VHH binders against (2R)-3-sulfolactate dehydrogenase (NADP(+)) (comC). Designs and how they scored, part 4

Target 1, 333 residues: (2R)-3-sulfolactate dehydrogenase (NADP(+)) (comC), of Chromohalobacter israelensis (q1qwn5)
Amino acid sequence: MSRMISLREAETLAVAALEAVGVPRWEAEVTARALIDAERDGLASHGLSRLPFYLAQARSGKVVADAQARVEVAGSVIRVDARHGLAFPAIARGVERAIPLARELGLVAVAIGGSHHFGVAGAPVERLAREGLVAMAFSNAPSAMAPWGGKRPLYGTNPIAFATPRRGTDPLVIDLSLSKVARGKVMLAKKAGEPIPEGWALDIEGRPTTDPDAAIAGSMVPAGDAKGASLALMVELLTAGLTGSHFGFQASSFFEPEGEAPSVGHLMLAFDPAHFSDGYLEHIEALFQAMLEQEGVRLPGTRRHALRRERGESLELPEAVVDELRAYAVSRV

## First folded at step 1 (VHH)

Design c22 (framework vhh_7b18_3)
Fold by ESMFold2-Fast, scan of step 1:
Structure c22 (fold): chain B 333 residues (1-333), chain A 122 residues (1-122)
Amino acid sequence: as target 1 above (333 residues)
Amino acid sequence: QVQLVETGGGLVQPGGSLRLSCAASGFTFSSYWMGWARQVPGKGLEWVSYISSGGSTEYQDSVKGRFTISRDNAKSTVYLQMNSLKPEDTAVYYCAKEYSYGYDELTYFDYWGQGTQVTVSS
């Protein structure tokens, strides 16, 4: 069962729930908006269904609810300490500082440590792209993938995102996890009582499995096998490595209400194309035209832009999620 | 499908020797580079040795002079002869089939076996 709810009602409810567990107004608004934007983009697994888990972790102290991100600039590197709070405020602070500095220097890095779930990796790079910057983002996460040849998960599915502005239209947005299929598809197969295809996951002994329960207990197969495993390792080093944060095997679950802080890391890169060449926006359209000449081709990000427009001023949310958020909104920590 | 099966691991005392074997199937064995990597407890995966389709060999510095990689194309098998074993050689050893990626030893190999445990202890 689901309910229709307006964007205004959803935001008001999410902010009230976050404030009830000790998150200050600005941090609550930034977090609520990120989750609502995920719903609008058709990415419900990263939307408001995540909020009850964040709220439970804030109540337990696993998330430091009232954390204020600290920002330090060292040349072209913007260092952000999320201080074991929610990731979205830390991301917003980093993006805020990156925009003018990238325009000045041509290239900047935002290194965020001591953080939490990055959410939709495409969101902050799209934000940068709408300011005229080419952007990349990387995040690690609690363990889900094993080293190639191994059986014990050490890395998360470690998303990579990229966006570029385009003249007169929506940015191109690439947003992918490095597992062959999203973990959520295995969860859906389990709920349906159906096997998964061979090649999606390994069991706890590192053997291919078609059993969803064995897959959940084991590890996700990387996209492109060893190639994806190497990219996941690269992301792990660029994020947790560069920020001094917890590696995937050191990070606690985003879904368990109690325990130590996940303390994961993120990296964003912002490029001002005007510093690299003249006519970037015109030049890249030659590639996009060549792609779109082929029947059936869509540019990355097209679906999320279309869904955002289509959903307009309302969201369809599970009844249980709405009820749980209402319960939080009327309580105080 | 590509299948690699490692055997020959076990418990051995320092200074001892072991020979690992990797039986390969599902591809034209003689056409591919083969290698060995190991997962040391607490240290992650590290490359040990490789042998080219033409028989050229290379070794990680820590095993040079102690380990020897070889292949038998008629049997589709690659071997790792390990001599003068040290406690730090304790690891799960993996056989690997090459896919060329051009810049890193770990990215040269796309198919790995299940591994075989080598424990060096007194």
Scores: ipSAE 0.000, ipTM 0.085, lowest interface PAE 22.1, mean pLDDT 85

Design c23 (framework vhh_7b18_3)
Fold by ESMFold2-Fast, scan of step 1:
Structure c23 (fold): chain B 333 residues (1-333), chain A 123 residues (1-123)
Amino acid sequence: as target 1 above (333 residues)
Amino acid sequence: QVQLVETGGGLVQPGGSLRLSCAASGFTFSKYDMGWARQVPGKGLEWVSYIYSGGSTEYQDSVKGRFTISRDNAKSTVYLQMNSLKPEDTAVYYCARDLGYEYFGEDSYMDVWGQGTQVTVSS
């Protein structure tokens, strides 16, 4: 039950649905575009399927639909208060201020607090890379991973993203969570009636499990075990810590329509390579050439760029998602 | 044990056809997205085609209209029908299982690869 829809129709529908729950035009457009871009990149779990959850939370007041993000610049730090609104407008405002400031100072940080689901972490760093900046992004999220040696989840899977411009081609984009495997793989195993491999997850008592149900109730194992756990803690401190936002164990679900705002944090770093050395774009191609000379090697982001090129001007969306968005679009808030 | 085994490669003349097969074992095949990638001589891996668990397909522009990806869930096999082959299609072709599911801030990429099958297009 899927429907083909043009990018223009998808954006019009998503914007109308967001406006119907009280999101102003610009914030609605930014949010719709981020979700549509996720669909184009083959990341449907971060795309328009998320929008009904955002709409429900805006309708209930868990998301402040009409929030106007506040921006304050102090030296090399751009502080953005998302004010419990959607994350995408706050990210866009931060990126807009970061580009000229990074070119002036050589390095700038965007610290976003009081925020929501960061979406595809690779998206804002790719945007910075297309402006000639090397970028990193970090976000925390509601709890999914326990401290190493522990059993109670305190941090999200805490994504790290990185991008660099490249001479004459698409940016290299790294976009990864810090769990050993994506939570979605455990959900897939549950749906398929298959056990998960030992080492993916812990049960509620902190014991390794191959039972998907026990894993969902427990916690995800960090990538690289203790090393990944330390990275997840670092991301937690760089995001919720630096912005005064909720830690994972304090943050409410992105999927529940009612309740307290999640109030999570994000950090982006933008580097102007011209401030660090001459000939950065030429220099990094030597590394990429050496990598690609080995059979079986591919650069991070390659599939994402290929899928975006392939999809062009249309999307295939589940009928249920399209119908739900249409129902919102005709409602009044 | 999760395993992917490719067959069907070989030498073919320009304009010819080949059908690649990839037999999967050790997991519930019907629930996973599958793809084909190729290692072109002197280059890194290049994505070729993708088939979602729901049956939707995607193709790289250079093969669109010439290649067709399909799957047989009863046989746990994914296929790549290659028509109107060109010398530039010469490569080692890899079958891969894609995660195709919710990644929070994670690259969606292929996590299990086969050993590859050589396709050579020459006179």
Scores: ipSAE 0.000, ipTM 0.189, lowest interface PAE 11.8, mean pLDDT 85

Design c24 (framework vhh_7mjh_2)
Fold by ESMFold2-Fast, scan of step 1:
Structure c24 (fold): chain B 333 residues (1-333), chain A 121 residues (1-121)
Amino acid sequence: as target 1 above (333 residues)
Amino acid sequence: EVQLVESGGGLVQPGGSLRLSCAASGFTFSSYAMSWVRQAPGKGLEWIGRIYTSGSTSYNPSLKSLVTISRDNSKNTLYLQMNSLRAEDTATYYCARETYYDFWSGYTDYWGQGTTVTVSS
């Protein structure tokens, strides 16, 4: 059964569970808020259901629970070393340094190495957009997709996110996984004992499969086939490549409690539109107006913003998740 | 009952320094990020800066050289140190609590009553 819990109660519980495994207060709060924000936005697969995996990895040392992310600025590049800790504190450090520097220089890059699961890629770019900055984000992840024409997975599903501020309304937010369907849908089909549609995944021999078990053992099909595969490769090079982090095939699972740190990479770009042209916010509304004049068109991010307002101050969480987090929280001693 | 009470405002000479305090009650102060915001007469709100629960800070770049935000969790008190004050710094200064679910957006849920700072000879 599901249980209603306030956002504050959910955060208090998540923070207590994270502190119980050695995560310091600020890092715990940033992580808890990112997961709760995912729940609010209707993205439960990136929400509090992830927390037990993070907790187990912190207990084993696969995640360095007490890692303090380190920030170094070299011109327009903000280098963040996550130090094999959780990604969310490293992302927050990078975002906070990016805001003033982007306003000063016009364009900055945040390069995060030695990191973990990026979560909802749209979240940090929305944060930057609410500060008046156009933003992009990229992350690699443990292997899920093969090179086009190949059968062994080397790259993650490698998300791309984009956001832009808008005058007097919510930012436009684009958040794309580069697999044709989210891997979580295959996992749900496996749990339910149901087949997947053709075209979602390949088996270990590189053949199309409708068997979830064969799909999980094999690889996910890229969105747009060869085009999506090329985009995934570009993201791999922009993230793990530029930061010296592990490529997908070198990264350990986000779901296995033990082993070496995943050590994945992220890249964020922040643009101050005022450095590029005058009247950016007014200018882009011409495009949005032209789009919205067509019946059935919706701007990216609108469902996310609507769900956030609809959910208000409470979440509906599986009872099992709440119980597991409570078990961690009381194990603090 | 959440309360934020600013103090330390008043008349200051140009070039002077001033430290504002914000006394928090009715919630676990150490669990919240806190912000300072100001409003000059006849103008909109201007964000000054934020302090996270860890003690890390983020500032409006236009004000970074002039201000320092700090907190004392044992006293449930937030501080804003201001130096080299100019006539343009005349404003009502508010402390504000950042919301849990709006951390990424930087939204605030509770504001103090404000304390006025007048920079004049």
Scores: ipSAE 0.000, ipTM 0.194, lowest interface PAE 14.6, mean pLDDT 87

Design c25 (framework vhh_7mjh_2)
Fold by ESMFold2-Fast, scan of step 1:
Structure c25 (fold): chain B 333 residues (1-333), chain A 121 residues (1-121)
Amino acid sequence: as target 1 above (333 residues)
Amino acid sequence: EVQLVESGGGLVQPGGSLRLSCAASGFTFSDYYMSWVRQAPGKGLEWIGRIYTSGSTSYNPSLKSLVTISRDNSKNTLYLQMNSLRAEDTATYYCARGYDYVWGSYEFDYWGQGTTVTVSS
């Protein structure tokens, strides 16, 4: 069973639940807004259904609830230490520093280490694009995919995101998981007691499976087979490699309440197009117009922007999620 | 309890200047992005600009030459300096707290009550 809740009520509830486990007000609000934005964009697997897991990990100390992200600037590189706290405050601090520095230098990198679940990879790049910057984002995650030719998972599904501003309209947003299907869909199927299609995942022996539990224990199939596997390795090195964070096989689960901090890494790149050429916004519209002249073509991000407007000021959430958040909101840690 | 209270609005003659203030309470002001937004009679909301926790600013390009946003973290106060005011600058001006990832209708979670600026002789 699900229930309707206003955006304001959902945020108030999420913030109260986060504060109850020791997350300070600003960090709680940033985290709540990221999860609510995921719900508004139709990305429920990255939304408020994640919050009970974050809350349990904060209560156990697996997530350092009161962590204050540390920011250091070394030339064009903004280093952010999330300090085993939630990722969203660390991302927000990095984005804050990236905007003016990218406008000054033309190109900046935000390298975030000691972090947690990145959430919707498209969200921070869209934020940068709305400030007039072209952006890319990368994150690793606990192991879900095997090296091509192998059967033991070592890398996460390792998202890549990209966004560019557009004149007078919504940014173009690309947001892709490197598995054939997002692992969150397998988790939702498991919760619902439903099978998954063949071709999504392999079991622990490397055989195709339609059982969500066997899939979770095994590995996700890379998008484009060997090509996706190579991209996942590239993302692993750009994120965990560059920040000194845990590789996927070293990272603990985002879904278990106890244990060592996941300590994963992220990388964002922000480009100021004015430093590269004149008339970038006008120039790229020639490509978008050529694309849209073909029937059936939609620009990446179109569904996300449409769902956000369509859903307006309310969300439909599972009653179990709302009830659990309410239970946290009235408790104290 | 989060509170934002704007002040400094009123009647001003064309070509004049005005400084608006926004007093913030109920949260750690220094941790938040702050914005100014306005709404002219019969029109939609128009974003004026934002100031980050670092003190850096971002402005609506159409308004950049006319306005300056600043903050005083020791006083928990946000400011909007407006110069060379025109009749079309007549609007209700809102102080807003912004910490969202995406610029848009949901970027601001708390708004002040607004202060009205009327540019008229």
Scores: ipSAE 0.000, ipTM 0.165, lowest interface PAE 16.7, mean pLDDT 86

Design c26 (framework vhh_7mjh_2)
Fold by ESMFold2-Fast, scan of step 1:
Structure c26 (fold): chain B 333 residues (1-333), chain A 121 residues (1-121)
Amino acid sequence: as target 1 above (333 residues)
Amino acid sequence: EVQLVESGGGLVQPGGSLRLSCAASGFTFSSYEMSWVRQAPGKGLEWIGRIYHSGSTSYNPSLKSLVTISRDNSKNTLYLQMNSLRAEDTATYYCARDEWELLYGSYFDYWGQGTTVTVSS
């Protein structure tokens, strides 16, 4: 069963639950909004269903509930230390500093270390794009993919996101997991008692498997095989490597309530197109027009923009999620 | 029924300071982000800054930290402190209730009537 709930009611509930486990008001608000925005965009696997896991980790100390991100600017690099708190406050602080600096310098990097689940990678790059900036984002995550030719997972599915502003319309947004399919699809197949297609995952011995349990114990297959594996390695180095954070094999699960902090890394790049050439917005529309002339072509991000408009100010959430958040909210002392 | 009423505008000399107030009613003020927006004669709307539920603030970088936004939830009142005013700060100043638009963005669902600030000798 599901319940209809307004955005503000969902935010009030999520914020109350986060505050109950020691997350301060602003950090709680930013986190709640990130998860609710994922629901609005039809990305429920990155939405409020994640919140109970964050709450449990905050209660155990695996997430430092009261962490306040530290920001240091060194030339074109904005260094953000998430301090083993939730990622969303650290991302927000980095984005806030990136916007004016990118307009001044033409290009800035936001390097976030000691962090947590990045959420929807498309969200911060879309935010930057709505400010007129071309943006990219990268994150590592707990281990899910093995080196090409290997069988032991060392790095996560390592998302890459990209966004560009467009003249008079929504930004183009690309948001890619580097596995052939999201790990969540394997989890859903397991719960449904259904096999997965060949090519999605490898078992613990590095052999192709259609068994969801064997897939979960093993590794996810990279998109584009060896090419995607190399891209995942590149993301690992740009994120955990550049920030001094935990590599995937050193990072604890985002879904287990106890243990060491995941301490993963993120990188965002923001480009002010006016520093690179004149007429960027007009120029790129020539490409988009050529693409859209072909029947069946849609620009990346179109579905998310459409779902967001259709859903407006209301969300449909599982009753179990609402009940669990309500239980946390009333548990505050 | 949401109402926002600005006050504190008027004539001020260059280099002077001014504090604007916005009295809010008809909603749970402490639950909303609030923004200040201005419109100079013959110009478009210019966003000044935003204050979150927590009291944290975010400002338009073009204003070079010449303003401070604060709130008093016990009085349902929003404030804009302006210092070192120049002729180009002459505008109608609006308070606005922020509505959620994407993770980090917002749009304004309710506006006040505005209060006029004129910076001249």
Scores: ipSAE 0.005, ipTM 0.228, lowest interface PAE 10.6, mean pLDDT 87

Design c27 (framework vhh_7mjh_2)
Fold by ESMFold2-Fast, scan of step 1:
Structure c27 (fold): chain B 333 residues (1-333), chain A 122 residues (1-122)
Amino acid sequence: as target 1 above (333 residues)
Amino acid sequence: EVQLVESGGGLVQPGGSLRLSCAASGFTFSSYYMSWVRQAPGKGLEWIGRIYTSGSTSYNPSLKSLVTISRDNSKNTLYLQMNSLRAEDTATYYCARDYGSWDEYTGYMDVWGQGTTVTVSS
């Protein structure tokens, strides 16, 4: 059902599959690494299982396989045009420009438009935190949530991520979607033939539902109800709005092989704490110590860091995924 | 009142062409995706394609070579150009206001026109 495969073998296979559909070497390597890192972190739904969908969209032209992201700097704003290619190369370009500029200016924004699936939102903010920067990231996505009081989905679950460096240990990483529960939990209940709890989703008429099929046809309930709905709207405006990209209701599926580019947007903020105060790393440890003195408290990101270390040099992947990637890697067009 | 009104249907010879129109009123047309859907006699609804607010289009792969969708936001009008029509294209054609896909699912449509009938026969 599943196979153990080394990190090197997984990366070689993923890169070969991406190159086979026209993705250039560097873009293929960046994309493969992002998906493999998701597997290592225990986030398989954002890992290599996504790659067949990306490959199919590159073959159809829905993803521009050979797109090279364009970067323009205007003061504290780094504008990245992903040019309807994969998101991971555009994110990498933006992050690399953000690091030195944040150290110079104290705060920079990376605005990425014309993009694709953001992947694990915590990954690029963790990258920035390992460079000593406090970071936030936002992305929109195809529609899944309705305006509060409404019944038609207009925005995605619109992730927010945050990371901060810590002295002598791994960064704290917050990585969350704005729906009350992950959409995958509704899909799992549907597969099992089980009802979902009230409060997870609305049906097509905007009424609370416990029926997974009605939930899938309708919309996901925001975390914190009206408060989460306002946050989702804020993310929609900060991402698709600021970059001129497609709003959720204008974006095509990340899973359909054909059609127009999703053309979604992302925003990242990088803060150099040294520009804001002296002794930031020491100061924040006082809060973390106070938190950890309470029984049952764990800092966000702890599980991710532990899983990455435990998985070491190998991944467990479904045989079907490995077989599909091999089929792409040996294809010639 | 939010309304969609299709027009331009009729009898067409096999191999012929036809252009359908859909007049929108009562809402900000330029802010919505629009779709065309058809229903052949005794069959279910078949999605034809979608036009985004940008003017870009997405089509049912089975119908891609037959159709072109366009819009004129200044006239609040949606169009469906059909070429190389065959007997199996005989159907009632509907326009619909479209909210797009939810992850891997097809678009959600909330306002539909009354339909216009296209008959392809010699």
Scores: ipSAE 0.000, ipTM 0.128, lowest interface PAE 17.4, mean pLDDT 86

Design c28 (framework vhh_8ghr_2)
Fold by ESMFold2-Fast, scan of step 1:
Structure c28 (fold): chain B 333 residues (1-333), chain A 122 residues (1-122)
Amino acid sequence: as target 1 above (333 residues)
Amino acid sequence: EVQLVESGGGLVQPGGSLRLSCAASGFTFSSYSYIGWVRRAPGKGEELVARISPSGGSTSYADSVKGRFTISADISKNTAYLQMNSLRVEDTAVYYCARDYYEWGYSEFDYWGQGTLVTVSS
């Protein structure tokens, strides 16, 4: 069953639930807003359905609920230590420092270590794009993909996101997982008792499989095969490598309530186009016009912008999620 | 409240075609759920025959129906369809429209329609 709930009610519940497990007010608000924004954009797999897992991990100590992210600036690099807390406060602190520094220097990097689930990779780059900056984001995650030619998963599906401002309209937003299909599709096939298409996953011996159970035990196939595998490796090195965080094979699950902190890494790049050339916004419209002359073409990000407008001031949430958040909201650590 | 209402079932000869419709109320297809068509034949278990993503951009089919059935969705009407071609006697079943929440660790069929009977016989 699902129910309709206002944005205000959803935020109030999410913040209360986070505070109940020891997350301070500002960190709770930032986290709640990120998850609600994911719901509004039609990206529910990164939305409020994640919150019960975060709450359970905070209660167990796997997530350090009261962590205060630390920020150090070294030239063009903003180093953020999430201190095994939730990722969203660390991301927010990095973004707020990146905006003025990118405008001053032309290019900055935000390197976040000791972190958690990055959420919607497109969200922080869209935030930067709305400030007039071109942005990229990268994150690693617990193991899901094997080295090309291998069979043991060592790195996550390792998203890449990109956004650019546009004159007088919504930013273009690209948000890509590097697996051929979302891992959640394999889980759905398992629940339905149905096979998956060949080419989605490998079993534990590195053989192509159509069995969802074998796929879950094994690894996800990269988008573009060897090419995607190389991109996933690059992301792993740019994120966990540059920040000294856990590689995918060292990181614990985002869904298990107990264990070591995942301690994953993120990298964001922010470019001020005015430092690179004159007339960037006008220039890029020539490409977009050429693309849109072809019938059936949509620019990346148009669906999320449309869904956000369509949903207005309310969300549709599973009743079980609402009930669980309410149960947390009335408890105290 | 959440409801799924199927229509379009009936009697058809082998080789014929039918289009099933599933009208949803109380939630939107573009939010976060896959929509699936699940059938149950007399004396057999449930079989997921087709699934469509929230965006309508991704579809999957059981091997038994690949090339014959097509799932689609009209987001503006909040309605999913199953176009069934080249029907066989073995396709005789009650067809259910079901919401398939796709969240990792949380995905399940959480809402079902009442079902619509498809009978393939001569």
Scores: ipSAE 0.000, ipTM 0.116, lowest interface PAE 19.4, mean pLDDT 85

